VHH binders against q84jc2. Designs and how they scored, part 224

Target 1, 232 residues: q84jc2
Amino acid sequence: MSKMRNLVEEKFLEFYESWVIQLELYLHQLLIAHNNNTMSETELRHLISKLTTHHKAYYTAKWAAIREDVLAFFGSVWLNPLENACSWLTGWKPSMVFRMVDRLRKSRVVLVEAQVKKLEELRVKTKFDEQKIEREMERYQVAMADRKMVELARLGCHVGGESVMVVEAAVRGLSMGLEKMVKAADCVRLKTLKGILDILTPPQCVEFLAAAATFQVQLRRWGNRRHYVTHS

## First folded at step 12 (VHH)

Design xe11 (framework vhh_6qgx_2)
Fold by ESMFold2-Fast, scan of step 12:
Structure xe11 (fold): chain B 232 residues (1-232), chain A 126 residues (1-126)
Amino acid sequence: as target 1 above (232 residues)
Amino acid sequence: QVQLVESGGGLVQAGGSLRLSCAASGRTFSTYAMAWFRRAPGKEREFVAAISGSGEYTFYTDSVKGRFTISRDHAKNTVSLQMNSLRPEDTAVYYCAAPRAFQWYDIDSESGYDYWGQGTRVTVSA
């Protein structure tokens, strides 16, 4: 059984489709900049700024949407099943972006020792922040199975205004908890992204952002093809 | 020549304490996280604790949290593991581990570490 899309899901689907189209256009610009190696530092910084602004626009739209319906982001209708399967707390897992940094080391890019030291410390810090959020999620899941929640679920099976109001208050509380955790995860994502870009030179930033955008676009294409093929 | 040398192992009664030390030579490891792993008799090697290059971030396996403390001394290029409230289940050979270079890995994964010491034996009697 399919669920019906609500207004929040419809609005964000429209936003996300446009956001991905613009990401693909920026990816094209990043690949040209990387392959030609003819752009000035000022031009590269301007391109990097466009990408960072684009990602910030995503989180601005996301946080407005989760304030209205955080559950829309768990099993999102604007993502294919593969993208949903690869999600960690409604988005990319922050530590995975260091795989893109490892790709830089294997390319023609030279990372100096000072950059390696800062990147290693950021990687470990990112893992530490992820573990804190995962422990909070575990506590949340345990709390959802509390005796009070089980009792409220039973009340929700009874038709009546009194029971409906009590259940709605409980669901509101659960949604607020999820919103807090999603925002915490998004903050780790943004801090990790900013941290990497602050450490890398402009040409290295371009290669890193190109690798990240390529992965995101390819994951979507792979999932769309397999979703089409596996339709029942 | 890169070398890690563990020390501080021994026999101790349950509830006792031991301090393990790992001295690194042939290279400075202040940039990279370092870890302790252990192998109990008849079992596979398992993660115990890790510490970031700066010493600011520490990681522990659940069974040792609150009992073990990992620390590092950058001047001496050493990593230490203070083991308190020891249990018979802590009986194992303890290994110090360090990475060769920056690479993607999980902090508790053996695959992230290229340099290993020979190990120091810890035996906890009931």
Scores: ipSAE 0.505, ipTM 0.808, lowest interface PAE 2.3, mean pLDDT 85

Design xe12 (framework vhh_6qgx_2)
Fold by ESMFold2-Fast, scan of step 12:
Structure xe12 (fold): chain B 232 residues (1-232), chain A 126 residues (1-126)
Amino acid sequence: as target 1 above (232 residues)
Amino acid sequence: QVQLVESGGGLVQAGGSLRLSCAASGRTFSTYAMAWFRRAPGKEREFVAAISGSGEYTFYTDSVKGRFTISRDHAKNTVSLQMNSLRPEDTAVYYCAAPRAFYWYDIDSESGYDYWGQGTRVTVSA
C-alpha cells in the first residue's frame, strides 16, 4: 500500500507551503532592512537570527520526514519540475551559493582582506566536502548494481512470494543509505551557510540572505509560470 | 609583473607518472586558491584540480580523483601536480591558474582565474 508514503508526502507538502510563505515574508523584511540605513546592528542580527532559525526548522522537519520516507525527496511533490531539476541530493548544491551571490560583488558590499581569506578557504572546503559526498553516492550507485541487487531484480521478475522478505530488507537498506547521504549533504549546506554568515558583517549578511531568498522564490515562480509565445 | 611558469611535462607510457610544477613570480598567492586546467587535442579546456590558500583543502575533477595529487609550497611560491597511473586520455597541455582578486565564482570555473601560464605538454602513449 502506498498510503504510508502518501501521508509523509502530504504532511511535508503542507509544511513546505507554509515554510515558503514565511520565507517570502522574511525576504520582504530583508529587502526593507537592506534599503534602511537607520537599522541598528542589534536589529539586523535579530533579523538574521530569524532567517537562520527558519532554515534550521526546515532541516528539522526534513530529517524527521526522510527517516520515514527518504524516497519522497527524490521526486518531491511539493517542488515543481524546475526546482526538482536544479536539486543536488534533494536540495541546493552548497558550492553554487558562491556563484549565486555574485550580486554581492556588484553591489556596494566591500570585503576586507580578512573576510576574503576566510571566504576563499570556505569556498575550497565546501567543494572538498561535496566531493566526499559525491564519492559516497558513486559507491552507493555501484552497490545498487552489484551482484546481490541484480539477483534481487531477477527474483522479482521470475519468483513471486518467496522474494518478499528479501526485497523488503534490500529496500530498507537502500533507504537507510540514502537517508545517511542526504543528511550528510544537508550538514554541508548548513556548515556552508553558517560559515558565510560568520564571515560577513550584519549588513552583508542581510544582503546575502536577501539574494539567496530572492533566487529561491524566483526559481519557484519561474517553474510555476506559463510560457507565452513572443510576438515580434 | 605577475607570471606563472609551468614545467615537468613530457612523454610517458600509460601507467607511468609525471610531476608538474608551477612557479609564481611578481606576487604571492597564499590567500587564494590556485588551480590546474588542461586542454586535450581537439577538445575544450577543462578543470583538473584546485588547492586552497592554506593547502588544507583540495578539489579534483572526477576523471583524476585518486590518481592526481595537488600540493603547494608557500616558501617556494609553487603549486605542484603529481600525476600517477597516467592514461592516454590524460594527454593534454596543462595550465596553472591563479585569481587576481576574490570572485563569487565556483572554484572550478575559468571565470575565477585571471593569471594563466603558457602551459606544459603531457603526452601519454598506449
Scores: ipSAE 0.495, ipTM 0.812, lowest interface PAE 2.1, mean pLDDT 84

Design xe13 (framework vhh_6qgx_2)
Fold by ESMFold2-Fast, scan of step 12:
Structure xe13 (fold): chain B 232 residues (1-232), chain A 126 residues (1-126)
Amino acid sequence: as target 1 above (232 residues)
Amino acid sequence: QVQLVESGGGLVQAGGSLRLSCAASGRTFSTYAMAWFRRAPGKEREFVAAISGSGEYTFYTDSVKGRFTISRDHAKNTVSLQMNSLRPEDTAVYYCAAHRAFSWYDIDSESGYDYWGQGTRVTVSA
């Protein structure tokens, strides 16, 4: 949990700040669309497309950054402590978005039976994919402990100057394995998001995206006001 | 974590210009959103201008738009407020403040700011 600011951390912090500020602007547009019954289906689809493109841009930037320094995403400096506490493998836990979907069951635009069935099938599939990733993380953590033990033992008994290169190779291998796992988790997130949006009508998509963005923005704002969170 | 020290205040005639500077000490300054607030004699503190950590986003109160420019120098850990076309109603103590993140919802709210400077006085004579 380094408090040092490296180049990857500085660049992604700058990116993430701008990304969240733009998300707040999109959230404002989603709330206007949700409260204003005059928008056409074409206009709603355009707004939904802006949000999906915005989320894809996040993962494009993230995957470029984790290629350089995947560890920057564990205990991220661009996230406040509350946001970090709510993270699952460097991001939102895929199954948790179905809590936002459950709110649609009490919305003005009620889900039809066919949608409820498809959402439940997607929920089950998402939980299955999520649990598979969790098992992979457990295996990785065990392997990491084994590698650390081997590395520590070798460092304690080193003879020549070759130790530096061997350590560098080991660290590179750990980072590559972790990068693959984070990217796999992000793929589950994107598939879940796309799956939900494919099932919902445009007005329901707007309501879902507004709920998700509201939660993300408010969680960040609450965590940034630590005085109120810790003073409770 | 962060200490803020303002400078550049003084007396100026209406229509004149002043440049305020805020020097920040601390390792995390570059990640914070920075703002200027002011308190005029007999009034409550009000928002003037804010700038995001990256410097990409700025926000101004309507009364200063086009007259004031907020900027930051990451190398010097300094935030500046260039005040042009000054009016007597701009007379106030100006405070530099740091917010953990720029947000359109609360960047102009005092309650979101973790760190505050002691203030620098600006007097605009008619």
Scores: ipSAE 0.254, ipTM 0.671, lowest interface PAE 4.1, mean pLDDT 85

Design xe14 (framework vhh_6qgx_2)
Fold by ESMFold2-Fast, scan of step 12:
Structure xe14 (fold): chain B 232 residues (1-232), chain A 126 residues (1-126)
Amino acid sequence: as target 1 above (232 residues)
Amino acid sequence: QVQLVESGGGLVQAGGSLRLSCAASGRTFSTYAMAWFRRAPGKEREFVAAISGSGEYTFYTDSVKGRFTISRDHAKNTVSLQMNSLRPEDTAVYYCAALRAFSWYDIDSESGYDYWGQGTRVTVSA
């Protein structure tokens, strides 16, 4: 009935639960800041810095964990099924954050033309970077089904030191390739986040980060409560 | 068994135009991002333009924006660089490159590209 968790899964589960609790606390502060028209630019920049540091802490912990067991991040035990279903290479799809940016166009303080242009350029670059990663994932999946891999798998069923070493080398190569793809996706996520924050004013950054955190928190709540939904 | 062969280089006067072509031989090249890099005498290779595997997204270095246009023909397995309003500063050997590396390499980094052509020379006279 229960899946046995490995050490990497147990450690990251504990980390992630604490990280999400802190994200909810920061979301509360972002919403207060958004509704407070007297907060100084310095105060807003300080709050934005806390969120940026918080996201960097996530990737620091994640990259340490994937070096030990990258597969723990595919179908993660610390995520509910809805969060896992919405995952793109072990995390959020970078282009999805532009949906949060789109809400800024409905704000009282609207985006100026120069910002709209820079955001559109960033959106195009982000989608292009996603395509590069998706091609690499397709290549990885093809390599897994290659006849050579099938033959190596067959050799692993026979007694022989040479065949065992060849199979072990191939499996290590595949694992290393998957780790590099996950890191590539995370780099696109961080570059996209930084790019957006560099284009936006501090009040717009607060609104953007609040929208992003709200979506992440609500997605988790919706997934955890899916069994309460009665639909015909 | 993947080869990139550039063509279309030559001598042109400032303000003129040239069209470079890169022919790719091999199996699954239509899904790769393709780029043009150039190297002026005594300088390192620099990024010029790139096009996504789908052809939907294009990227240019600031000095060529509005003057150069990159395009691809999936049926012919060819990528082209249309160079208009050429300047003496555009004088370089132009290289075609294909990306099959992981995306955390920057699109404008030569270390990110798996396959390279031998180059075609473009000389722009004053």
Scores: ipSAE 0.000, ipTM 0.113, lowest interface PAE 16.4, mean pLDDT 79

Design xe15 (framework vhh_6qgx_2)
Fold by ESMFold2-Fast, scan of step 12:
Formats: C-alpha cells, sequence, structure tokens
Structure xe15 (fold): chain B 232 residues (1-232), chain A 126 residues (1-126)
C-alpha cells in the first residue's frame, strides 16, 4: 500500500538515513577496537561515549518529531516492513537487548559474578517497566474505543465549523496521549542501555555495542533485500 | 520559570541523619525529573540521587544506596533526600536540580539538568 509523506515524515526520513550511515561507520570503529588489544581504556571510553551520544541524538530528534506528529512513528515510512514488524511502541523492545548480553556471556566474554547479578536485576526491572507500559497502552486503546471514538462518531453526524473544531480538539488529545506513551517507552530503552553500559567494562561495552549495531544494520539490510526479491 | 530552594543542611556527627528538602516554585514542577548532586571541597559536582516526574522511579549512586532515600510530594512541590548513616566523605554542598525534558540517559549527568538551586552545606564530623 502507498502512503503520502508529510513534512515531519520527510524531515525525519532525511535524518534517519544519515543517522544509520553514521551508525555503520561507528560499527566499523567498534569492530576495529574489539580486535585491537593495544587500545587504552581512555580510547575505548571515548568510542563508547561517541556511540551513546549518537543514540541520544536519535531520541532528541525523535522527541522533537513526535511533538509535531506522533502518528508518523506508527508504521514509519523510513523503516522497511521487517523493521516495522519487529518494533514495539515505535522502537526496539527493551527486554530483547538482554538476548545479546546473554550471547556475550555464553561466548568467551569473562563476566564476574557481581556483573551477572546486576545484569539479571536490570533484566527483571526492564521487563517489569515494559509490562507496565503495555498495560497503560491497553487502557489507552480501550478508552479511545469507548469514549473518544463514540464522541467522534456522534459528531460526524453533524456539519459545521463548531463540530469540526470539537473533532480537531479530540484528535489532538489522542495524539498527546500517544506522545506520552512513546516517550515512556523510549525512557525504558535509554535506561536499559545506560544500565547495561554502566555494568560492563569498556571492552565488554564495545562488544555489546558492536553486537547491537550489527543486528540493527543487518535487520535493515534483510528487510530491504526481501523487497528486491519479491518485487524485482 | 522554575526556582529551586534547598534547606535542611547542617553539621552532624558520623552515623547521624539529616533530611534535605528542595522547594520548587513555578508553573510546571510536577512533570520534571528532580535530582540531588553534591560538591565536596576541591572536587567536581557528582550525582547523588534522582526521582522521575511521576515519583515511580528512583536512582542512586553506589556510595549512597541503602543509606539515602529520595522522595517527592506533589501537593507541596517538594523533593526530599533522607540521609542516614552519614560518613565524613558525605561532606559537601548539596544541590537540587530539575530537568524539563525527562531523559533517563542523562538522569545522572549535570548536563541533563536545566534548573539548579544555590545549594545547602552538609558537614559530617568524624
Amino acid sequence: as target 1 above (232 residues)
Amino acid sequence: QVQLVESGGGLVQAGGSLRLSCAASGRTFSTYAMAWFRRAPGKEREFVAAISGSGEYTFYTDSVKGRFTISRDHAKNTVSLQMNSLRPEDTAVYYCAAQRAFSWYDIDSESGYDYWGQGTRVTVSA
């Protein structure tokens, strides 16, 4: 199905494509750092800081964009269908990131007992925060169906400027509710990312960030190739 | 505009307790995440504790976990820091801070905060 782009969608698409290109460049630097045993702790921390700043830039741009049009982030035009199918409340599902952490632990990564304990505590807390947001979304959707949708349907039976203005106010209210919920989900994502990085050593942070960036880049490539194979 | 005013500082013996309070004035306090930072003599400002706008989530630096408790009262527009089992290394000027755009990643960073109080002095004697 075809979808027209509005100004917010056009501007964020430009931003996102540039952001992904820079992420891939950082991924190459992470892979070099991971394979280089002469890099200092200071140099590793600097690279980790560049990645965290890059992720913060994404959320800064996203929150500015959702203030203008939160619905642009539901079924985003800058994401392929595979990326959209894998999304949870307009982004990655926070608890899924621990699968990458578990894989690092099961490989040859040396994690001390205290780190394993802190990571498990963070995983449990993240899953709890995630479920809380899911319950809030369910309540929001029920409220929309029972109250605002019935109100909008009733107003749709009338014509005139006053009816149009009331409908517009209701639609703005619905969008504001979604904006708050998306921001809540993004806060859990950022808290989870920071929590993991705070627990891991700099070399482990580099390995984790490389794994996360690799997955994000590959998911995009797999989805784009699916379109080529299907429609070419 | 938002103005933050700290109170409750003073001199206390090691093992003692103090309760710091931060009173906020202005239009939109209830949605802001709030934090306490401290600056010891000759050192940079460091994060102590933070509380989300809703009051549901709290964050602490490792050295104060289990000893300090942050809380907020939306009706009084106040944020409090209950400090128990105080140690000489807790001696510092304590600052209240607020962030307008809530950011979990920046919750423990000075640069994440838009509004700052003037500070209240806490001295813990050995």
Scores: ipSAE 0.000, ipTM 0.138, lowest interface PAE 15.2, mean pLDDT 81

Design xe16 (framework vhh_6qgx_2)
Fold by ESMFold2-Fast, scan of step 12:
Structure xe16 (fold): chain B 232 residues (1-232), chain A 126 residues (1-126)
Amino acid sequence: as target 1 above (232 residues)
Amino acid sequence: QVQLVESGGGLVQAGGSLRLSCAASGRTFSTYAMAWFRRAPGKEREFVAAISGSGEYTFYTDSVKGRFTISRDHAKNTVSLQMNSLRPEDTAVYYCAAPRAFSWYDIDSESGWDYWGQGTRVTVSA
């Protein structure tokens, strides 16, 4: 039992709600920029920079929160059940963003040969990075099973106040391992996002970011509608 | 207009080695990833290995990691699959694959690949 655990959840919920509102405001600006052919490259780059900074702010806040209570991010109270169901290691699966790029390519995005080559290279690298993380998760699960078995054996031999101390120590160890895993996954997310933005032109970046933000906002709305009868 | 032609298949004893080759034509070789898939009799096609356009990044299915090596030769416009420590379970027709461009599917999904070779048969005897 910890009041610190509830405080972390409350603070991040407040942060996340404000972060999503700001994302919706940025989405409005991205849609205006996408439909406005008079905006300069400098102005487009400034808007892209605001989105990049906004995403970095999310990970700064997230990493501070997981340092205190990483378990809060497995079944997060600030996400609806649909958002939680779509999570891979507490966030989006990095390779999913290439599906966004592919959809935009079929609509309006004209990619030159050099961009196609770089995106293909990044796609393969991202899949490789995901596989590394998944192997680490599998190793963590195996270690968890061994630790749990040993811990259960000890708890079976000892009853009372001693079991509380042993459980607390075990939970702290588990949390440290999960924190490292979540940060590793988030680093792959950020590197993949940055890689795509570095390859695309400013107008293409605006189209990509608008599509990604639209999907994120709509997914939240779809999940919230499912709970309308329960929460309203 | 992309065409893929596989070669190098054959009969080999368990524990032996084979080198498969795929000659690609019809587009810039270094632009796209290439993959190998295989199909055993009565089974669906399954992913084996993929290599990036640059050749720097490779991806393998778990059952072949450490035994198979995928590589590419940009000068010869060829992708190769070096198969070591072959097992009877590796018996299949092996197909070379290339995407039209970027795919909506994961690298290890058959749906992610648009162009396929005719296949080369590999038979591993117990």
Scores: ipSAE 0.056, ipTM 0.540, lowest interface PAE 6.3, mean pLDDT 82

Design xe17 (framework vhh_6qgx_2)
Fold by ESMFold2-Fast, scan of step 12:
Structure xe17 (fold): chain B 232 residues (1-232), chain A 126 residues (1-126)
Amino acid sequence: as target 1 above (232 residues)
Amino acid sequence: QVQLVESGGGLVQAGGSLRLSCAASGRTFSTYAMAWFRRAPGKEREFVAAISGSGEYTFYTDSVKGRFTISRDHAKNTVSLQMNSLRPEDTAVYYCAAPRAFSWYDIDSESDYDYWGQGTRVTVSA
């Protein structure tokens, strides 16, 4: 049979492709700002604001899409296999972003003790929030298994069209649970990103955002390159 | 130079309790997270619990959450691990660990900790 994408997948694929193109343009601006020390604090804050708005636009579009079909975000068609392999609950793992901060520190980022203390506290809080979500996901999977077993046993004894509506209701309930989990994970992502940007100075924010965008863009290019490479 | 010394280990029956203590000497790291790791016979070191610099946030591996409580006393420069409802699988040598100043790390990754104590042995009998 022919492979078909649903409307949510088609719409988000179109959105994501344009979103990534804009991210690459912003990355170019971040790299120019990072390599030159002639930009004013006001100009740096404006660039940081553009990136913040761009990431918020992604989550606005994502949450609209998962309300319609959350499963589209598990094994997403707009992501290559490498990007999908690196996903944690449909996106980047929040605590991994502190690896970007560590790499910047080793390069040339001068962090004062007050910033180090705040970043350390935020990192621990982020790991705690991740653990709560992971435990909730485990509870959800157990509940799904128990609910599905009960529903299957009940429906096995039900003869008639009413059983179809009960199955649809059960599937809808499971999807709503996943939507809640994905939104919880995305909230941790946004809080972690905002927390880091609130702690860093504007030049440090530019360097951090450039590192994060470089990694995201490069991961996509590595995965796409592998897909288009033919080996006999 | 940071020196970490663990104490409080011993033999205990399943369901019992032990309190481990880690005394830090040398340069004080009261503003940084500190962690407990353990190594069971024939296994590699695994993460147990961590506490933030302020003491406000704590993180536990799933197998000990609800049973173990990590705490710190900034005045005494100590980190404690209260272990309740002990199980035979908790049998291990327990290590206190601290990162170096200004180093970013994964709180549950042993490779990101530079300062380690010598360990204190905990044996839980069935």
Scores: ipSAE 0.188, ipTM 0.591, lowest interface PAE 4.7, mean pLDDT 83

Design xe18 (framework vhh_6qgx_2)
Fold by ESMFold2-Fast, scan of step 12:
Structure xe18 (fold): chain B 232 residues (1-232), chain A 126 residues (1-126)
Amino acid sequence: as target 1 above (232 residues)
Amino acid sequence: QVQLVESGGGLVQAGGSLRLSCAASGRTFSTYSMAWFRRAPGKEREFVAAISGSGEYTFYTDSVKGRFTISRDHAKNTVSLQMNSLRPEDTAVYYCAAPRAFSWYDIDSESGYDYWGQGTRVTVSA
């Protein structure tokens, strides 16, 4: 374990760098598919499946990592400062994907009324689910503060080894609560993504996934290219 | 000929309650989300609450969460806002809002709504 990174951070950094490279390759395939209107529905569904599997691999790796050290995901070392500034509970904010759907609505591929009605309901449901998680996080923050204060008050008795054990128990409790919240947020992300993909046609799914991947890749590139030094 | 008419505003003391109602005519909005916004004296219009077409999902701005409840009655084509534990900071003109067509803006974005009522005035005294 390094002083700047623990083992979980080092392992996930290696995973994430490879995952982003593969996402960029898939983005290239999505853009080709979007610009080539002759691809069959079967070919488009296959490409969509590749992206879905790729995102599933991300959450599989993430949940394994947060089981070991959820705190690594708050201010992640594998994300640049811009990516970290745009995070909501260790990832993208679910409701923001509807801005990607708005671009699709303005494209040459028109959404039918039945799709729009389902997307409208999903849009409000996603905000509702986000608020539920934010309420749980607020409750957790209060409980965390109260528990920490009680533990610290007890440690005022200076009982040596017992004090170390009490602090370790408190930290484990905090981490476990955060892990639950992060997984809840990730579940809303996955439900929102699945919901959109279930409503859209294969060509619309390709356009949506291309827009989402483009934003993610460009945000990373913009953050990584920021080498401006302001002298004051 | 779409018209939204708000009612139920008035003067109330801090800690009191008011129920606002929005009656829609000229069109039904049963498949669309509808929202309440407010504008305090000297300030910009801000989001208060929204309700989905089905009425199953609701969304509130943090300052009113737990105090206000949005609901709808499809049979009467109305959206209501029950305001409890009112504070002087809640003093504003309250507006009912509905979309012309399906909107892809966030539910709390003013840009997502095209039809607006004239507003109903709520004054909360200290």
Scores: ipSAE 0.371, ipTM 0.751, lowest interface PAE 2.7, mean pLDDT 84

Design xe19 (framework vhh_6qgx_2)
Fold by ESMFold2-Fast, scan of step 12:
Structure xe19 (fold): chain B 232 residues (1-232), chain A 126 residues (1-126)
Amino acid sequence: as target 1 above (232 residues)
Amino acid sequence: QVQLVESGGGLVQAGGSLRLSCAASGRTFSTYNMAWFRRAPGKEREFVAAISGSGEYTFYTDSVKGRFTISRDHAKNTVSLQMNSLRPEDTAVYYCAAPRAFSWYDIDSESGYDYWGQGTRVTVSA
């Protein structure tokens, strides 16, 4: 680990902790709005905009950080082990967001046919985009075991300045490949989130965002409370 | 009454091809995703492939990706599954499935589908 990587990890840890605290505050506001029928459409849209901006801020900070050290996001120190175990390419799996909105099934606000058509289309598109990225991940893993990489590893066992430069260039290439793949996954996440919010009405958006934030917050709490207790 | 009727099953040798068709009646499903599932002897039903209402997006289980192609014909209200490079492990009864309404269940979950056909049998010999 380099000093630069330590600084990047420290800064993102501080950012993430503050970001989660603010997410919990927004979740509280979403739950109040969901259970209260007195808010206007303008007020609901303003709250939805706050959440959208909050999520965009996360990706802005993440992309700046992965430019410096993408590997920090594979097994992140700011996530507990349960959160890390549930990650798909350094974040939530886009298709799983559809599973996190159980409350919409119990909603008295029904989906109209036009919304159903768009949501059904988005569901399949999201799965299609995920498979494309998973295929790229498979190709990346195969490339790491390719003959060229095996030869570079063998060459690295020999004393010589030229072999060091070639190995360093290859490692930088691998890191750039991971960065592009992570950004591609994040783009699917943002397209899925935006797609759902564009289809739903403001009250439905509030319900959706509340369900998603509740799951994220609870997953973190479950992971933080789970520690191995050894009994004599 | 909504009905889904599968056809095109049969006996084929490994490496062969079959085309399954599902005809929907009693309702148009152009708004909804439709899927194929299969059940091998002594096993539970498993997901095979899904297609969006427009037909633009498709999703496949890993074991059939590159070998099977799902498609739809909106004018005929049919969904087809072209099965190439068939293997003995593809032996199963194949079912067409459609939802009654939008579901938050994952597209490859049986729970997301309400209408099912009676199935068409595919047997792949070694």
Scores: ipSAE 0.501, ipTM 0.811, lowest interface PAE 2.2, mean pLDDT 85

Design xe2 (framework vhh_6qgx_2)
Fold by ESMFold2-Fast, scan of step 12:
Structure xe2 (fold): chain B 232 residues (1-232), chain A 126 residues (1-126)
Amino acid sequence: as target 1 above (232 residues)
Amino acid sequence: QVQLVESGGGLVQAGGSLRLSCAASGRTFSTYAMAWFRRAPGKEREFVAAISGSGEYTFYTDSVKGRFTISRDHAKNTVSLQMNSLRPEDTAVYYCAAPEAFSWYDIDSESGYDYWGQGTRVTVSA
């Protein structure tokens, strides 16, 4: 079944396409910076600031959009099926960033003991925060199933406006709950990202951001290739 | 020489409780997360619980959340797992795990841990 896109979906699709193009441009700059040992700390900090501002812009746009229609973010039309399949509460799973930084193991700038202690704490904290949100999601899924059962029971005995109002109230309540949960998940994403960047040195931050952006861009390309016909 | 030694396993009735302990020797792990894994008969090893270096943050596999509590004692260099409301499906050999150094692997990944104990057997009767 194909569905017509609503206004929120159309506007965010346009935003997201532009946002990804800019991310690829920043990735190019990060890779140049990583391979160039002549950049000053000030220059590296400026590049890192551009990336953090870019990620903040994404969440600013997303939170404006979910106030209008949070359901647009469950099965997003601006993401390919692979990106949607790998999504956790409308975005990347926060703990995944630790997996995405394999390249830091071979970094020319090694982690010092103070950094190790802080990263270990953050790694466990991130999993703890994820689990708390997953329990909230499970409670919402149970509530949704209960409401669905009531709605299904009433379908055979539809009597008019009262049924419509009950359904509308249930959908509104669900949407508000999902919005709160999505924002909570996004806050964990931002806190995890900021936490890592606060712990790492500027050269390590560049390596981290390059690894993360590379994974995001490659996941999109892998998913897009799945839908291309050979020689098309 | 680093060694992890588990204890506290045994036979218990469904609904009962057991407390497992892991004693570490040869070095301290106060900076690092430590974890419990288990292997049930006929199954692969699976993650159970992890605790941060400070002990402030804990993480559990879904099937034990709310029933098991992981804790640590830096003075004794031990990590404990309090197991309540035990079920027959909790029957397994339980292993304590610790890392050699910082790892980018997930805390619930076996690949993130270098030191393992011999295990302690838990049998839950239906």
Scores: ipSAE 0.593, ipTM 0.851, lowest interface PAE 1.5, mean pLDDT 85

